# VH-VL binders against Imidazole glycerol phosphate synthase subunit HisH (hisH): the designs that were tried, part 34

Target 1, 208 residues: Imidazole glycerol phosphate synthase subunit HisH (hisH), of Pelagibacter ubique (q4fnt5)
Amino acid sequence: MNVTIVDYNSGNISSVINSFKEVAKDKVNIEVTSDLNKIRSSDKVVLPGQGSFKSCVDALNAINGLVETLNEFTVTNKKPLLGICVGLQMFADLGYEETETKGLGWISGKVSKIDNQNNKFKLPHIGWNEINIVKESKIFEGIKNKSHMYFVHSYEFIPDDKSVISATTDYSSNIVCSVEKENIFGTQFHPEKSDKLGLKIIENFLNL
Key: E = the ipSAE of ESMFold2; O = the ipSAE of OpenDDE; V2 = 0.75 times the mean of E and O plus 0.25 times the DockQ between their complexes.

## First folded at step 20 (VH-VL; framework fv_cemiplimab)

Design e4 (from z2 with heavy chain E99Y; at its last look DockQ between E and O 0.67; V2 from the best seeds 0.00; counts 0 for: pae E 13.2 > 2, SAP .52 > .496)
Fold by ESMFold2, look of step 20:
Structure e4 (fold): chain C 208 residues (1-208), chain A 125 residues (1-125), chain B 107 residues (1-107)
Amino acid sequence: as target 1 above (208 residues)
Amino acid sequence: EVQLLESGGVLVQPGGSLRLSCAASGFTFSNYYMSWVRQAPGKGLEWVSYISYSGSRIYFADSVKGRFTISRDNSKNTLYLQMNSLKGEDTAVYYCARYGWTFTGKWYYYAFDIWGQGTLVTVSS
Amino acid sequence: DIQMTQSPSSLSASVGDSITITCRASQSIRSYLNWYQQKPGKAPNLLIYAASSLQSGVPSRFSGSGSGTDFTLTIRTLQPEDFATYYCQQSYSTPFTFGPGTVVDFR
């Protein structure tokens, strides 16, 4: 089985690469590339992202044919994809970090700044926080409700269809921290930085 | 004020054991991976070990693997290094270091951003 | 493991000079390269992270560049307090290896 971590020349993806390889061992081939043919032929894709919504979208668009290939993989062929942090956020129609930017549009909704309630809550939301698993989930198999995951973000995804929400976290408000819709999986937290439970989520994704 | 304070460095004989401690203050200790870095007298820096937030993921340099263990107590904001089967080449100043991050407005990048003053371990007969 | 090398191992320069220190990785580490300064008898301190970003409080006479395997630290208009040893370090993958250091002496 071939799983591609999309390398679109942005962010710090070393933890993602190392964690996926640690879980995959010799059972799953992990490729790190932006080569369109390798992505197209993959069994699963991981879309990491760190930084701003705008910078990640710009980086994707800078690689000729990449967004089109991801659309084909994800929407047309319905193959499994996991978005991490800004990778989840890019599922939206629009993001408002820095400027209004069009996302991938795979899950209707918007990405907006977390309401810090007049500076009552510090941004970014950094550190360990518990998650509330709100529906049956393939990637949360073996993960107890109220488990702790690692967060680092100032913006949140607000989907229009609330049935896609698989987990939330409490930080100023009820923030979406995971979505699951058919073949599309996303986490706002970083499973690659969430210790053993994060590795379990990676394992669950690889075993789909 | 963010501080790391190492303790426990002493003279020890080859084959002996020693435990180092590092007390953290001024930051939320449980939000950071922690590391030990050492420096032999007159030599460069050598990364020794790295421990995750909860202590569940641990990595060692090959030079100490199987002989050293690392742990942390998040309730006491303390990092530990248990050193066994000590050799002369383990003689060094041992630094406690925080694996922190810096945000540039675009990206989070990780580095050893806070260091303790170091504690000297001497392994000699 | 990813091996890190530095060149030169030492250099002598005068106040006001511009100097360059190079660091090479045995495989691509993209931009995951940090620079540290260490003065005698003191702990290291972070100067540059992500190859080219200055840590808060570091003077603008310091700059970093490079990606992949080849990296450079430049100090323009050397000051007396820049006498120190400089280390590069990769944060791409464990073990997080350091270069052997470059000693900067004043003539």
Scores: ipSAE 0.006, ipTM 0.496, lowest interface PAE 13.2, mean pLDDT 89
Fold by OpenDDE, look of step 20:
Structure e4 (fold): chain C 208 residues (1-208), chain A 125 residues (1-125), chain B 107 residues (1-107)
Amino acid sequence: as target 1 above (208 residues)
Amino acid sequence: EVQLLESGGVLVQPGGSLRLSCAASGFTFSNYYMSWVRQAPGKGLEWVSYISYSGSRIYFADSVKGRFTISRDNSKNTLYLQMNSLKGEDTAVYYCARYGWTFTGKWYYYAFDIWGQGTLVTVSS
Amino acid sequence: DIQMTQSPSSLSASVGDSITITCRASQSIRSYLNWYQQKPGKAPNLLIYAASSLQSGVPSRFSGSGSGTDFTLTIRTLQPEDFATYYCQQSYSTPFTFGPGTVVDFR
């Protein structure tokens, strides 16, 4: 099995790479690349993002053919894809970080700044927080409800179809922290930074 | 006030073992990766190891792999470095450092933003 | 592993001078480069992160620039307290590596 972590200049993805390799061991081949042919031929794809919505989208668009390749992979061929943090957010139609930016549009919705209620809540949302699993998910096998995951974000994904929501977290409001739509998986939290339980989520994805 | 305080540095013979401790205060310890960085006398800085929030992810420099172990007790806000099979080249001031993060408006970056005063480990016959 | 180099290894300057230290990575590290200042007998202090972002509390006379493989630290109007050793460090991937350091002494 071949899994590609898309390296499109989306920030420091070393933790993602290390965690996936640790879980994969010698059973799964992990590729870190932006090579379109490798992405196209992969069995699964990981789309990380550690930055602003606009920066990540711009970075994707800066590589000719990458978005089209990802669309073919995810939408046309329906192969498993995991978006992490801004990777998840880019599923949206539009994002409003920095400026209005067009997302990938895989899941209808928008990305907006978390309402911190006049500075009652600090942004970014940083650290451990419990997740509320609201729907059964393939990547949450063996994960107990109210498990802690690690968050680093100031914006939230708001899907139009609430049925795609698999988990939420309480911070300022009920924030979406995981989505599942057919072959598309996304986490707002960082499984690569969520210790043993995060590794389990990674394992679940690799075993799909 | 954010503070790191190392302890445990002493003189030890080659082949010996030593355990260093680092007490953290002034921040949520379990929300940060922690690291050890060492500096031989009159030499530069060398990263030794870091450990994730609960210890599920650990990485070492090649120079200490198999000999050193890193651990943490979040209930005590303490970081540890167990050093076995010590060599002369392990002689150094060992610093405890927080692996901090910052958002620059576009990306998240990491750096050793908080350091302890260091503790001297001397390996000599 | 990513190898870090610095130039010069040492330099002498006077108060009020402007100095530049260079750091080079063996491969692209994008902007994941930090600068530290260390005085004798003291722990290092973070000066610059993300190649060009000034750490809180650091005087504005310090500045960093560069991306990819080549980076620079500039100190304008050198002050007496600025005489120290400076290290660059890549945070792009493990193992994290430091430059060999640059000693800034009084002329």
Scores: ipSAE 0.038, ipTM 0.678, lowest interface PAE 3.8, mean pLDDT 94
ESMFold2 (binder alone), look of step 20: mean pLDDT 92; pTM 0.942

Design e5 (from z2 with heavy chain Y33W I58K; at its last look DockQ between E and O 0.77; V2 from the best seeds 0.00; counts 0 for: pae E 8.2 > 2)
Fold by ESMFold2, look of step 20:
Structure e5 (fold): chain C 208 residues (1-208), chain A 125 residues (1-125), chain B 107 residues (1-107)
Amino acid sequence: as target 1 above (208 residues)
Amino acid sequence: EVQLLESGGVLVQPGGSLRLSCAASGFTFSNYWMSWVRQAPGKGLEWVSYISYSGSRKYFADSVKGRFTISRDNSKNTLYLQMNSLKGEDTAVYYCAREGWTFTGKWYYYAFDIWGQGTLVTVSS
Amino acid sequence: DIQMTQSPSSLSASVGDSITITCRASQSIRSYLNWYQQKPGKAPNLLIYAASSLQSGVPSRFSGSGSGTDFTLTIRTLQPEDFATYYCQQSYSTPFTFGPGTVVDFR
């Protein structure tokens, strides 16, 4: 099985690469590339993003044909895709970090700054926080409700359709931290930085 | 207010063992990966080891792999370096360092943003 | 492993001078480069991260530039407190490697 981590200059993805390779070992081939043919032929795709919404979208668009290829993989062919942090946020129609920027539009909604309630809550939302699993989820198999995951973000995804929400976390408000819509999976937390339980989520995704 | 305080550096004979400690205060210790970085007298900086938030993932420079172990106790905000089979080449000031992340407005980056003052380990006979 | 080199290994300068230090990586590290300052007998301090972004509290006379394999630290209007050793360091992948250092002496 071939799984591609999309390398589109999306920030420091070394933790993502190391974590996926650690779980995959010799059973799953992990490729790190932006090569369109490699992506098309993949069994699963990982879309990381560790920057601003605008910077990640601009970086995707800078690679000719990449967005079209990801749309074909994800929407047309309905193959499994996992978005991490800004990778999840880019599922939205629009993001408002820096400037108004069009997302991938795979899950209707918007990305807006977390309301820090006049500096009562520090931004970014950083560190370990518990998750509330709110629906049956393929990637949360073997994960107890109220497990802790690692977060670092200042913006949140607000989907229009609440049925896609698979987990939330409490920080200032009830923040969406995971979505699951058919073949499309996304986490706002970083499974690659969430130690053993994060590796379990990666394992669940690889075993889809 | 934010502090890292190393201790345990002493004179040790070749082949000996030593454990260094690093006490953290003023920040949420369990939210950060931690490193040991060393500097031999009159020489440059050398990264030694790196440990994840819970301690479940550990990385080492080739020069110390198999001889050093790294651990942490998040309930006591303390980082440890266990050094075994010490060589003369291990003589150095050992710093503990926090790997912070920073946001430039566009991208998230990693750097050693907080350092201790170091503890001297001398391997000599 | 990613090897880091620095040039020059040392330099002498006067207060008010403008100096530059070059750092080179053995492979592309994009912009994942940090600069540290170390004064004698003291721990290193972070100056610049992400090749060009100043750490909080660092004076604007410090600047960094570059991407890929070639990077530069510039100090304009050198001050007495700037005489120190400067290290570059890649944060792209483990092992995180440092350059050999550049000593900036007053003379």
Scores: ipSAE 0.030, ipTM 0.634, lowest interface PAE 8.2, mean pLDDT 90
Fold by OpenDDE, look of step 20:
Structure e5 (fold): chain C 208 residues (1-208), chain A 125 residues (1-125), chain B 107 residues (1-107)
Amino acid sequence: as target 1 above (208 residues)
Amino acid sequence: EVQLLESGGVLVQPGGSLRLSCAASGFTFSNYWMSWVRQAPGKGLEWVSYISYSGSRKYFADSVKGRFTISRDNSKNTLYLQMNSLKGEDTAVYYCAREGWTFTGKWYYYAFDIWGQGTLVTVSS
Amino acid sequence: DIQMTQSPSSLSASVGDSITITCRASQSIRSYLNWYQQKPGKAPNLLIYAASSLQSGVPSRFSGSGSGTDFTLTIRTLQPEDFATYYCQQSYSTPFTFGPGTVVDFR
């Protein structure tokens, strides 16, 4: 099995790479690349993003053919894809970080700034927080409800179809922290930084 | 005040073992990844190892892999480095360092923003 | 592994001078480059992160620039307390690696 972590200049992805390699061991081949042919031929794809929505989208668009390749992979061929943090957010139609930015549009919705209720809550949302699993998900096998995951974000994905929501977290409001739509998986939290339980989520994805 | 304080550095013979400790104070210890960085006398800095929040993620430099173990006790706000099969080239001041992070408006970046004073480990016959 | 180099290995300067230290990575590290200052017998102090962002509390006479493989640290109007050793460090991927250091001495 070949799994590609898309390296498209989306921030520091060393922790993602290390975590996936740790879980994969010698059973799964982990590729870190933006090579279109490798992405096309992969069995699964990980789309990380650790930055602003606009920066990540711009970075994707800066590589000729990458978005089209990802669309072919995810939408046309229906192969498993995991978006992490801004990777998840880019599933949206539009994002409003920095400026209105067009997302990938895989899941209808928008990315907006978390309402911190007039500075009652600090942004970004950083650290450990419990997740509320609201729907059965393949990547949450063996994960107990109310488990803690690690978050680093100031914006949230608001899907139009609430049925795609697999988990939420309480911070300022009820924030979507995981989505699942057919072959598309996304986490707002960082499984690569969520200790043993995060590794379990990674393992579940690799075993799909 | 944010502070890291290393201890445990002593003279040890080649092949010996030693455990270093790093006491953290002034911040929520469990919210940070921690690293060890060493510096041989008169030489530059060398990253040794890091450990994640609860210790489930660990990584080592090739020069110490298989010989060194990193751990932490969050209830005691303490970081540890167990050093086995010590060699002369392991002689160095060992620093514990906090991996801080900052958002620059586009990306998140990490750096060693807090350092201890260091503890000297001397490996000699 | 990513190899880091610095130039020069040492330089002599006078108070009030402007100096530049260069750092090079064996491959692109984008902007994931930090600069540290170390004085004899002391632990390193973070000066610059993300190639060009000034750490809180660091004087504005320090500045960093560059991206990809080539980076520079500039100290304007060198002060007596600035004579030290400076290290660059890539935070792009593990293992994290440091440059060999640049010693800044009195002329």
Scores: ipSAE 0.280, ipTM 0.785, lowest interface PAE 2.3, mean pLDDT 94
ESMFold2 (binder alone), look of step 20: mean pLDDT 92; pTM 0.943

Design e6 (from z2 with heavy chain S30R, light chain S91H F96Y; at its last look DockQ between E and O 0.80; V2 from the best seeds 0.00; counts 0 for: pae E 8.3 > 2)
Fold by OpenDDE, look of step 20:
Structure e6 (fold): chain C 208 residues (1-208), chain A 125 residues (1-125), chain B 107 residues (1-107)
Amino acid sequence: as target 1 above (208 residues)
Amino acid sequence: EVQLLESGGVLVQPGGSLRLSCAASGFTFRNYYMSWVRQAPGKGLEWVSYISYSGSRIYFADSVKGRFTISRDNSKNTLYLQMNSLKGEDTAVYYCAREGWTFTGKWYYYAFDIWGQGTLVTVSS
Amino acid sequence: DIQMTQSPSSLSASVGDSITITCRASQSIRSYLNWYQQKPGKAPNLLIYAASSLQSGVPSRFSGSGSGTDFTLTIRTLQPEDFATYYCQQHYSTPYTFGPGTVVDFR
């Protein structure tokens, strides 16, 4: 099995790489690249993102053919893809971080700033918080409801179709923290930073 | 006040073992990666190891891999470094350091933003 | 592993001078470059993160620039308390690595 972690200059992805390699060991080949042919031939793809929505989208668009390749992989060929943090957010139609920015449009919805209720809640949302699993998900196998995951974000994905929501977290409001739509998986939290349970989620994805 | 305080540095013979501790205060300890960085007398800084929030991810410099163990007790806000099979070249001031993070508007960046005062480990016959 | 180099290894300057220290990475580290100041017998202090962002509490006479493989730290109007050793450090990938340091002494 070949899994590609897309390296498109989306911030420091060393933790993602290390965690996936740790889980994969010698059973799965982990490729870190933006090479289009590698992505096309992969069995699974991980789309990380640690930055602003606009920065990540711009970074994707800066690599010729990458978005098209990802569309072919995810939408046309229906192969498993995991978006992490801004990777998840880019599934949306539009994002409003910095400026209105067009996303990948894989899951209808928008990315908006978390309402911190006039600074009652600190942004970004950082640290450990429990997740509410609201729908059975393949990547949540063996994960108990109310498990803690690690978050680093100021914006949230708001899907139009609520049925794609697999988990939420309570902060200033009930925030979507995981989605699942067919072959598309996304986490707002960072499984690569969520210790043993995060590794389990990674393992579940690799075993799809 | 955010603070790190190392302890445990002493004189030890080659081949010996030593355990260092780092007490953290003033911040949510479990929300940060923690690292050890050492500095031989009159030399530069060398990263030794880091440990993730609850210790599930650990990495070492090649120079200490297999000999050193890093751990943490979040209930005690304490970081540890177990050093075995010590060598002369392990002589150094050992610092514990917090891996802080900052969002610059585009990306998240990390740095050693908090350091302890250091504790001296001397390996000599 | 990513190797970090600095230039010069040492320099002498006077109060009021402007000095520049360079740091080079063996491969691109994007902007994941930090600068530290260390005085004798003390722990390092973070000065610059993300290549050019000033750490809170650090005087504005300190500035960083660069991306990819080449970086610079500039100290304008050198003050007596600025005489120290300066280290660059990449936080791009493990193992984290430091430059060898640059000693800034009195002329």
Scores: ipSAE 0.134, ipTM 0.745, lowest interface PAE 2.5, mean pLDDT 94
Fold by ESMFold2, look of step 20:
Structure e6 (fold): chain C 208 residues (1-208), chain A 125 residues (1-125), chain B 107 residues (1-107)
Amino acid sequence: as target 1 above (208 residues)
Amino acid sequence: EVQLLESGGVLVQPGGSLRLSCAASGFTFRNYYMSWVRQAPGKGLEWVSYISYSGSRIYFADSVKGRFTISRDNSKNTLYLQMNSLKGEDTAVYYCAREGWTFTGKWYYYAFDIWGQGTLVTVSS
Amino acid sequence: DIQMTQSPSSLSASVGDSITITCRASQSIRSYLNWYQQKPGKAPNLLIYAASSLQSGVPSRFSGSGSGTDFTLTIRTLQPEDFATYYCQQHYSTPYTFGPGTVVDFR
């Protein structure tokens, strides 16, 4: 089995690479590339993102044919994809970080700055926070409700269809921290930085 | 003030064992990966190991794998390095280092942004 | 493992000189390259992160450039306090590796 972590200048993805390789060991081939043919032939794709919404979208668009290839893989061929942090956010139609930017449009919604209630809540939302698992989820198998995951973000994804929400976290408001729609999985938290429970989420994704 | 303070470095016989400590203050210790980095006298820097936030993920350089263990106590803001089967090549100043991050408006970047003063371990007969 | 090399291994320069130190990675690390300064008897200090971004409090005479595999550190007007060893370090993937260092001596 071949799993591709998309390397499109989305921040430092070394923790993502290391965590996937740790879980995969010798049983799953982990490829780190932006080569379109390797992405097309993958069994699963991981879309990381650790910069601003605009910067990540610009970085995707800078690679000729990449967005179209991801759309074919994800929407047309319905193959499993996991978006991490800004990777999840880019599922949206629009993001408002820095300027209004068109997302991938895979899950209708928008990305907006977390309301910090006039500095009552610090931004970024950073550190360990508990998650509230709100529906049955393939990637949360074996993960207890109210488990802690690692967050670092100032913007939140607000989907139009609430049924895609698989988990939330409380920080100033009830923030979406995971979505699951058919083959499309996303986490706002960083499973690659969430220790053993993060590795379990990665394992669940690899075993789909 | 953000500080890291190593202790425990002494002279040890080859084959011996030693435990180093690193006390952290002035920041939320549990939010950071922590590393040990060493420097043999007159030599360059060598990353030794890191430990994740809860201690559940631990990685070592090949040069120390199987001989060293790393742990942390988040309630005491303390990082530890247990060194066993010590060799002459382990003689070094051992630094405790925080893996920090910064956001430049577009990207998060990671670096060893806070270092302790180091503690000297000498392995000699 | 990603191997890091530095050139030169040492150099001598006078106050007021401009110098350049080169760092090369054995594979692309994009811009995930840090520079550290270590003065005699002291711990390393972060000087430059992300190949070209100056850490807070670092004088503007220091600059970094490069991406991919080739990186440079430039010090434009050497001061006596710049006597130190300089290390590049990739933070792209574990094991996080350092270059062998460049010793900058005055005189």
Scores: ipSAE 0.016, ipTM 0.633, lowest interface PAE 8.3, mean pLDDT 90
ESMFold2 (binder alone), look of step 20: mean pLDDT 93; pTM 0.953

